# Ledger of designs, part 40: VH-VL binders against Large ribosomal subunit protein uL3c (RPL3)

Target 1, 266 residues: Large ribosomal subunit protein uL3c (RPL3), of Bigelowiella natans (Pedinomonas minutissima) (Chlorarachnion sp. (q7xyp4)
Amino acid sequence: AAAARASSSALVALPGGRMIEVPHMTKDYRDVKVCSRQRKWEIREHMRDPIKMGLMGTKAGMTTYYDDEGIAHPVTVIALEAGNVVTQVKTKETDGYDAVQLAYKETRDRTIPWPERQHLRKHGNVKAMKHLKEFKIADVSEFTPGQQLKAEELFEVGDLVDVSGTSSGKGFQGSIRRWGMKRGPMSHGSKSHRQHGSIGCSATPSRVYKGLKMAGRMGNERKTVKKLPVMMVNDEEKYIVVRGSVPGKKGTIVELRPTKIVGKHC
Below, E stands for the ipSAE of ESMFold2; O stands for the ipSAE of OpenDDE; V2 stands for 0.75 times the mean of E and O plus 0.25 times the DockQ between their complexes.

## First folded at step 26 (VH-VL; framework fv_zigakibart)

Design j5 (from yc with heavy chain Y33W, light chain W32Y; at its last look DockQ between E and O 0.39; V2 from the best seeds 0.00; counts 0 for: pae E 7.4 > 2)
Fold by ESMFold2, look of step 26:
Structure j5 (fold): chain C 266 residues (1-266), chain A 120 residues (1-120), chain B 107 residues (1-107)
Amino acid sequence: as target 1 above (266 residues)
Amino acid sequence: QVQLVQSGAEVKKPGASVKVSCKASGYTFTNYWMHWVRQAPGQGLEWMGYINPRTGKTKYNEKFQGKATMTSDTSASTAYMELSSLRSDDTAVYYCAREGWFYDYYFDYWGQGTTVTVSS
Amino acid sequence: DIVMTQSPSTLSASVGDRVTITCKASQSISSYVAWYQQKPGKAPKLLISKASSLESGVPSRFSGSGSGTEFTLTISSLQPDDFATYFCQQYDKRPYTFGQGTKLEIK
């Protein structure tokens, strides 16, 4: 019988010299799984899924949603305003990559620049739209300029989505709020518990390293909240409900994409 | 110019089936859902269901589930509706109609109608 | 199913008259109502969407109003080609349903 961590029955000495036979019920260490092959396969399979089309929406607000089992969920309602119309379809042959451009939120012709209005007219004769966004996807062959995307065709209840949008501006913020630094972890002798501590050494290199995390402006930047379950989809009443929060305040335009990355790597 | 042209009138015996076609022109066929509406003689309009020609997905009014089958041929820009096991009360004019703008289910363009008559 | 009830069922009027057709829904449908005109042997023609939005190419003598459960189609100053059957339609919830129609006849 091999020693090491292999399962074996051997006598061990206790303090005081008494011998006890301790059963080692451990399986042969060669058979110990580090990470189940099923779990590894589940992660690999999802990551191999083709990137699918998403949608744009407008954050309407948050509420409590009770599912069919009566369990309460904090949810965000995302309104579907007029739009989600395919304009330009890009392929590797035409543009070097596969993407679908989507127009969202109808506006008046006078509100958008003439070159953009001409672009919309040329690509699907789309009405004037306030927002244009590209979605890089695996297969663009099923999308045609002028096509109106329906949320019920793209998403089902239980699907996981990533929601992207512009976060609320927070102005200039200290290191604790901006970077999550611990209060008073720096030895300053100050009564101020939120101050940034030492920023460098006096000797080598006798300067502040580039990239040191410091106080500064926070928010008003692109953020993606990942793995939000879709709780409800309704094209007739023009909304999608996702569990949790999304970036921005009410009225923020958000992008919903099917989640690409699920789970933790082994 | 958007135009929906339907197939001609049909006379059928009870128990037979009929397939009505609706050829679309003046727009990209796969960009809009196609609905079917019927009008029995002396009666009002009844919504029958729709097809998404891009995906082939259909939804039917409960009254026509199992009676009507909606299909499409994207290469011909044509929607089809087949009625099976015809009865005398299936005598009606059948219209195809295009879905309106902004995910709204009013009908902005209609075919000319196809009269289906079921009699012995 | 949402029932759409039109009133009156038949209406006699003269050229130049002002006519009002009412449509009542069995439950609130917000403003998701369309109005259609149908002449004998012809397909319905869309007049109004969203209760009050006049479709392109429809004469300005047609107007719509209402919200919730009660909706009206009004024709100011009837013309000879306005004598037809008029239908309301709700498109809030499947199955989408139509009123029974109002036949507008010349006196």
Scores: ipSAE 0.090, ipTM 0.564, lowest interface PAE 7.4, mean pLDDT 78
Fold by OpenDDE, look of step 26:
Structure j5 (fold): chain C 266 residues (1-266), chain A 120 residues (1-120), chain B 107 residues (1-107)
Amino acid sequence: as target 1 above (266 residues)
Amino acid sequence: QVQLVQSGAEVKKPGASVKVSCKASGYTFTNYWMHWVRQAPGQGLEWMGYINPRTGKTKYNEKFQGKATMTSDTSASTAYMELSSLRSDDTAVYYCAREGWFYDYYFDYWGQGTTVTVSS
Amino acid sequence: DIVMTQSPSTLSASVGDRVTITCKASQSISSYVAWYQQKPGKAPKLLISKASSLESGVPSRFSGSGSGTEFTLTISSLQPDDFATYFCQQYDKRPYTFGQGTKLEIK
C-alpha cells in the first residue's frame, strides 16, 4: 500500500506574471479510471456524448502531483487567458461545413491586421484577439457570436481531450535524435558511430527515395497529444490541468478538443 | 445600448421573502453572467453570487448561501434573485450587474438597484 | 477572503486638484482590480478594469496603476462631476470583494 504522500500545492506562473497555486488533486482523480490493461484511460460514460466544443489556452507549465495512492502524476497547467469568444458560426448552409470560430488572447487593435479586425467587429463585435481558430462540431446551434466560453462549461474532470499545438523547435538534429535511429558500434574499429548509414542502393534505384528519413530540422510542427485526461478545471483561477505533456514551450498556444471516441473502450 | 432594469423598491416584514427582477436589454442575455451585489445603507459593496443564464449554473458567496436564490428566464431576458427569511440586516440596495469580458469578473453594467427594506 | 483596504476613507479636495486613492489587497492579486464611481442614489459605474485599463467613455483624467497588492486610482484634475464615492474591487478570487469606499467631497 503506497503511503499517501501529501503533495504540497505547486506554484505555477501564468502568463502575465500571475502565480497560482494548483491544489492537490485528491478527490477528483478517483473518478478517472485507468484500464487494467496497458494503462489506458477508460472512456467515461458521459464522454460518449461528445463534447461538442473545444477551447484555446496557453501552456503555463508542468508540475507533478501525487495522488492518494502515492502515485506521481505529471500534469500540464494550461492557462485560460482572455478569449475563447465565439466570433463566427459557420454552417453547412453558409460555409459548406459546421464549425465555430473562437478568438483567443486579447490584444491591442493595432497589433491585428485590418481585415482581421473588421472580421472580429463584423462577427459578434468581439474585441481584438490575437488568435483565431475553428472548431468543427456536429451541432453549432448552441453557439452564437459574442458568446464567451468557459472551461467549466465544456470540460469536466475525467474528460479526455486532444491537445494540439506547435511543438518546441529543436533546430537541426541528427538522425538518431530526430528519428530514433540506432548508432553504430563505438568500438571494433568503427568509424560510423552516429552516422546515418546507407541511404540507398547503387544500381536500383540509383537514387535516394523521397521522404527518406535523414538529419534535419526537428520540432516547430503541429502536434497533437491525444486522450489526455482533464484533472482540474478552475475558472476562478483561469486554468485547466491535464495529465501528461502538451506540445510546445511555456507560453505556447494550445487547442483543447474533446477526444474522438471510438468504441466503448479505451 | 446595454440596460439593466430592476424591479421597484420592496418593503417586507421579518421572515418574509422577496424576489427582485433584473431585465436585460441591448445585448444577448445568455452570453454574459449576471451577478448580484448588495449594498447596505452607508456600507460598501458585497458580491452575492452569479448565474450563468445559458446553463443556469449558479455560484453564491458563502455568506449568502441559503439566503439568496438566483434564477433566470431566458425568454424574458430577466434575472431573478430571491431573498428568503428576511432580517433587518438584509435591508440594502440590491444590484444586478453584468460580468465583463472573459474571465474578468468586473461589472461593466449595473441595474439601477432595488431597495429592500425589512422592518417590523 | 481577500480584503481590499482603501485609503483614505474620506478625502476633501477642490476642483482642479490632483487626487489619489489607494487600495491595498491582503494578498497578491496581480492586476485583477477594477475601480468604480458611485454617486448618491445611483449604481456604481465602472471606471477602470485590469488595474489600469480605462473604460470607454471615462474621461482621461482618470487613471489606474498598480500590481500585486497596491493599487491606485488617480484623478489628475478634479472636476465638479467627480465628487462621489469610489470603490476598488478585486476579481482575482471568489468571493469578489470591494474596498470600503472613498468618499470624495468638496473642500
Scores: ipSAE 0.374, ipTM 0.769, lowest interface PAE 2.2, mean pLDDT 85
ESMFold2 (binder alone), look of step 26: mean pLDDT 92; pTM 0.940

## First folded at step 27 (VH-VL; framework fv_zigakibart)

Design c1 (from j1 with heavy chain Y50W; at its last look DockQ between E and O 0.63; V2 from the best seeds 0.00; counts 0 for: pae E 5.0 > 2)
Fold by ESMFold2, look of step 27:
Structure c1 (fold): chain C 266 residues (1-266), chain A 120 residues (1-120), chain B 107 residues (1-107)
Amino acid sequence: as target 1 above (266 residues)
Amino acid sequence: QVQLVQSGAEVKKPGASVKVSCKASGYTFTNYYMHWVRQAPGQGLEWMGWINPRTGKTKYNEKFQGKATMTSDTSASTAYMELSSLRSDDTAVYYCAREGWFYDYYFDSWGQGTTVTVSS
Amino acid sequence: DIVMTQSPSTLSASVGDRVTITCKASQSIYSWVAWYQQKPGKAPKLLISKASSLESGVPSRFSGSGSGTEFTLTISSLQPDDFATYFCQQYDKRPYTFGQGTKLEIK
């Protein structure tokens, strides 16, 4: 007989202090096939599913789920704070492209500019929201202003999603961390362990070439982590769990979109 | 103005079935779950379950699983609840109620109630 | 199931009085509490959501407070229209449960 599944796992606190339990995943989620570059190109052009609606959430934290074989699987809990309300629906006929605008994270009226507050009132009479984001999708006919999106209607356990957010800022970083350049010798009398090496010629062109990899700021940019399996969706307790990490620290606002390239095999 | 209008009072014999309707107006019917709440005579309120009118998905309080069946007709903006195999302890007022803002299952609008009386 | 326990079960008061109704949950429900008013033969009416948020059209004499396991509905100065039965309700976790009710009667 198959080994009994664990009956409980680590708890994660959502905004507001509610505790939730992550789902139990079988080993077969680990069998995701990595497609070749050529196959990904072919899927994009010929077999790609129509772009479907996503939603926004707040990174609540990470925890570890152990499968039946004892292997650790990192999971991220994404809280669903008040919002995910359709405001403006754009069509090719009215705006030149198809999109749905979502409002996320209820806030006080004084927190947002008055013109933005009037925009929300005009489009669906939506409460004051801290974030507005447009989702370009294939078919907008199913969405109306004022509609509250339900995560259980958009996502199921096992779906693959792309999660976008602002990565954590790492400040100014050396060439090793930023670009993966080799460090100098650690023990053979060298004092140049992490310093940048030569950056140009002294004669011709006697300047630093544009595009040379050098130390600089790192992080604090929009990043998308692709193909994360959805582990659990719960509208009543206001969370989604995905396998893996998502951009940013606890509290970062993230966007969940169905992955553009789907299929277990490629 | 949000308005929920329920069907009229029903008197049924034990073992019969009853279907209560709840017609919604003043809002987009498919944007909110419809909940059902009962109140036995002289007693408090009991949540029975909800239906998602967009998908037909339902969730029931375990106490009413198998007793109640919730459906909806989106073209008529009407939710239905059917009670089967009625017993005398099913005598109560049954309310439909619309959920509140954003995944929050408090009830900001209620129907007038439908009294179901089960007697021999 | 989360049990919601109201006290008192019956409260006698006069017009102009300040009254307080309490509701205790069997486990933390954070702030996910609603309060309802029900008059005989009528459907319940929402007063307060999220423990303290006053519903539109509800008089400002009603207020709510509390977090975790203890919650309070306060009426600062009773009016004749306020004599009714009051219920708390948790909406943190299914099944969504109600308190047994508090009947507010004229002294």
Scores: ipSAE 0.319, ipTM 0.667, lowest interface PAE 5.0, mean pLDDT 80
Fold by OpenDDE, look of step 27:
Structure c1 (fold): chain C 266 residues (1-266), chain A 120 residues (1-120), chain B 107 residues (1-107)
Amino acid sequence: as target 1 above (266 residues)
Amino acid sequence: QVQLVQSGAEVKKPGASVKVSCKASGYTFTNYYMHWVRQAPGQGLEWMGWINPRTGKTKYNEKFQGKATMTSDTSASTAYMELSSLRSDDTAVYYCAREGWFYDYYFDSWGQGTTVTVSS
Amino acid sequence: DIVMTQSPSTLSASVGDRVTITCKASQSIYSWVAWYQQKPGKAPKLLISKASSLESGVPSRFSGSGSGTEFTLTISSLQPDDFATYFCQQYDKRPYTFGQGTKLEIK
């Protein structure tokens, strides 16, 4: 176990071509309770706090690390590119809801629509950013336009986060792959191995109900993976590591939000 | 215009402590990280650490861990750095410096510097 | 720690000269380099960020270039006000480190 600790590292390419070495996981990674996982970890008290502010990041890639006990952990490295600047604070009084808008990923001014450019200029003279996202939080009083958010201040090792993003497009898929439907018999003269099967009755309702699960386009939709433990936060190298997979392919933008933990269990 | 005004020069004996102040104006104090950089006589610049004035969270250069303590007063828009157990090698000009934008850890605004002299 | 090595340590030049200062990093730091000008008894002044981005208010005679491990600050035509000490800084990794400085003096 000790020997595995020293050798457990992996390289991941960040946006822009920088390679990072994610260090081996220590005991600090074991104090996170994740539901429906092999290990039950303890929930730290701070994770029970109201929903805190999130961040945007760029999915850099996945790797596997072993902890000091030799247990493998699949992890996703999320790069923190230029951005995560507060552009607007929305309140119940002004907008009808509480939220903080963040700008992420610097871009050229000409690539941003004029209204959006003016919006960024108006709110703290923020440089042109490619992505704007709102984060609904319980208390927006701590945030002001122009404020720069750092991952190390928002997340700690062991925190649980919900990671949202656009899932990878998979094109037109059959019902088995898309919806997990069972296939038909492969033998006994069956000709319906991967057919959808019945889609309804003839007389009543004499139609296919809207929303019936069928073959169709799969992916390229907003998905959230919940309750992912933060394994590492490194503002020095500008990345955060979470356990598990996150939506999207490498290079896609993801949103990290603290998981709301209620009750005794995660 | 962004201005950082530091406290005056200090002369201290070995073993003493000194607290340097940096008053910020011309911008929202809590929106920017404040860094401290020192420059020994005839030497280069050395990064000491940063503080988030809003949260009070700090990060220190390991070299200055236990030597420097950074604090802030948001009401006064002032950052403080305290140096403890002063030694002769602590003689330097100390600068407060505002962090740039977007995880860019360069310094776009500087205080005028505070000379701390440690002599027996 | 990342070591930033500037060259030369001292540079003598005349008004109107083209001056180039080099900073070498001990490891690749991509474009995370800033340049500062410091006059005697004064605080450093930011000139360039991200290796080549000229700071607002800085004369266009200043330019920065480089990526990876080698970076350069160039003054296209030296002015009397440019005689100072120049520092490079990396901000790729903590601790953030500076070059030893280049003193630009009148020939």
Scores: ipSAE 0.358, ipTM 0.762, lowest interface PAE 2.5, mean pLDDT 85
ESMFold2 (binder alone), look of step 27: mean pLDDT 93; pTM 0.950

Design c2 (from j1 with heavy chain K59R; at its last look DockQ between E and O 0.68; V2 from the best seeds 0.00; counts 0 for: pae E 5.6 > 2)
Fold by OpenDDE, look of step 27:
Structure c2 (fold): chain C 266 residues (1-266), chain A 120 residues (1-120), chain B 107 residues (1-107)
Amino acid sequence: as target 1 above (266 residues)
Amino acid sequence: QVQLVQSGAEVKKPGASVKVSCKASGYTFTNYYMHWVRQAPGQGLEWMGYINPRTGKTRYNEKFQGKATMTSDTSASTAYMELSSLRSDDTAVYYCAREGWFYDYYFDSWGQGTTVTVSS
Amino acid sequence: DIVMTQSPSTLSASVGDRVTITCKASQSIYSWVAWYQQKPGKAPKLLISKASSLESGVPSRFSGSGSGTEFTLTISSLQPDDFATYFCQQYDKRPYTFGQGTKLEIK
């Protein structure tokens, strides 16, 4: 176990070509309770307090690390590029709801529509950013336009986060892959191995109901993976590591939000 | 315009403590991390650490761990750095410096510097 | 710690000259380099960030280049106001470190 600890590192490429080495996991990674996981970890006291704000990041890649007990943990490295600047604070009084808008990923001014450019300039003279996202939070009083949010200030190791992003496009897929439908018999003269099967009755309703699960385009939709533990936060190297997979391919933008922990269990 | 105004020069004896102030104006004080950098006579610049004025969170250069204590008063828009157990090698000009934009740890605004002289 | 080695330590030049200052990092720091100008008795002034991004208000005669381990600050045509000490800084890793400085003096 001790030997595994010393050798458990992996390299991940960040956007821009920078390579980072993610250190092995220590005991600090084991005190996170994640539902439906192989291990039940204890929820730390700070996890009971809701994380007030989220961040945007760029999926850098996945790797596997071993903890000090030799247990493998799949992790996703999320790069924190230039951004996560508060552009606007929305309140119930002004906008009808409480939210903080963040700008993420610096870009050229000419690539941003004029209205959006003016919006960024108006609110703290923020540089042109490619992505704008709102984070609904309970208390927006702590945030002001122009405020720079750092991951270390928002997340700690062991926190649970919901990671949202656009899932990878998979094109047109059959019902088995898309919806997990069962295949037909492979033997006994079957010619319906991967066919969809029945899609309804003839007389009543004499139609296919809308929303019936069928073959179609799969992926390229917003998905959220919930209750992922934060394994590492590194503002110096500008990345955060979460356990598990997140939506999207490498280079896609993801949103990290706090997970609500209710009750005795996650 | 962003301005950082530091307290005046200090002369201290070995073993004493000194507290340097840095008053910020021209921007939202809590939106930027405040760093401290020192420059010994005829020497280069050394990063000492930073404070998040909003949260009070600090990060120190290991070299200055236990030597420097950084604090802030948001009501006064002032950052403070206290140096304890002063030695002759602590003689330097100390600067407060505002962190740049985005996870960019360069310094876009500087105080005028505070000279701390430690002499027996 | 990342060591920033700046060269030369002293540079004598005349008004109108092209001047180049080099900073070498002990390890790759991507483009996380800033350049400062410091005049005697004054605080450093930021000139360039991200190795090549000119700060607002800085004359266009200043330029920065480089990536990885080698970075350069160039003054295309030296002006009387440019005689000062110049420092490079890395902000890739903590602790953030500076070069030893280059004193630009009148020839």
Scores: ipSAE 0.320, ipTM 0.752, lowest interface PAE 2.6, mean pLDDT 85
Fold by ESMFold2, look of step 27:
Structure c2 (fold): chain C 266 residues (1-266), chain A 120 residues (1-120), chain B 107 residues (1-107)
Amino acid sequence: as target 1 above (266 residues)
Amino acid sequence: QVQLVQSGAEVKKPGASVKVSCKASGYTFTNYYMHWVRQAPGQGLEWMGYINPRTGKTRYNEKFQGKATMTSDTSASTAYMELSSLRSDDTAVYYCAREGWFYDYYFDSWGQGTTVTVSS
Amino acid sequence: DIVMTQSPSTLSASVGDRVTITCKASQSIYSWVAWYQQKPGKAPKLLISKASSLESGVPSRFSGSGSGTEFTLTISSLQPDDFATYFCQQYDKRPYTFGQGTKLEIK
């Protein structure tokens, strides 16, 4: 009998070796792309929200789940390594703007410069951490130095997040891949399949304008993937799952921030 | 120096309730969850649940759902656990325990324990 | 619930002996094991976390090893202060469960 059929996601290894499986149960809110009156109202209300706190994580891997209709949906597991500890809290009075500095990914004292270690000790007596990142938010009064942030307190299933990280390097790339320019004819005697076209006029101004899109190195830069739904948050097993892909390869440190701009339309 | 100081021993009749306190010092109380663990006479340890002192949110072992109620007072740096409808099998030593570093639910600091005896 | 089974239940040894206590989980818990020492009438004391990480202030004669389903606590040279009951605990999945204990007695 097929009555007990359930599509299971592949196991994903977190840093430290724990294996997790993303649940395959159907959730109505995960299919929120229908442009309804409720969805339009939610978009307008979200644009009014003050900027809220985010977290840092480590890309652990991707897996798929199948919905009831058999359609595969890719998800990315983001591990929560030791860290996400508040260090410095900045206010307009003390620093001219409101921000919370987070420390992420515990390391040995030898790994970080002595001035940074003193900074961590001064601000909350935080253990040595590989990464420090500032989060500019609307209200910093809830945060104190030394506070450990918990993902279940900041995010819930169905929230939209923006995930930032360093994209994987792709080396030197042509104009088609780098900038999406048109490909030339593939047959009929053409040898100019992927070459860059005109870059300027011969007469006026008889030069190449600054900022013209051309071939060059691609990737290995900060990128933000926006509007990713949170599929699961689990502090006890140390992960967050988002739908879709995130920047970088497995092991890339990423920043999760609540989405500020969700768009005008579906 | 992290210290967890619990309230004194209690003797109660069946059907009564008891509230055990756990005062924390030597660390920022709101930065760590507080767990409760019991040890019945001659038996091993049982995890009962935890409270997040910053938000007041709790999670309970299913075995103690409805029996135990965990609260905290951030201004006094004190966690509380109330046991209701006491029975003789609730006789045990009850410990408060602080979670370990960052999302790890091993217990790096323990209270001295509070003995609750339920007898008629 | 994940069942943690310790062996032996009681262990007799002399000062200076090397002692090994074993803890077996009913399913893989990877490395999420802690070890505690408990003396009569006292609260447990953390010795080891994450299967092998020694807690600050714990003597180096204590060591832990293992992964998956089998874990060991080893005391390389027993001291008079080491005679107590030892517990393992898994913290992989709720409810967090403890082994039944191993009483280490003077021979």
Scores: ipSAE 0.265, ipTM 0.661, lowest interface PAE 5.6, mean pLDDT 82
ESMFold2 (binder alone), look of step 27: mean pLDDT 93; pTM 0.951

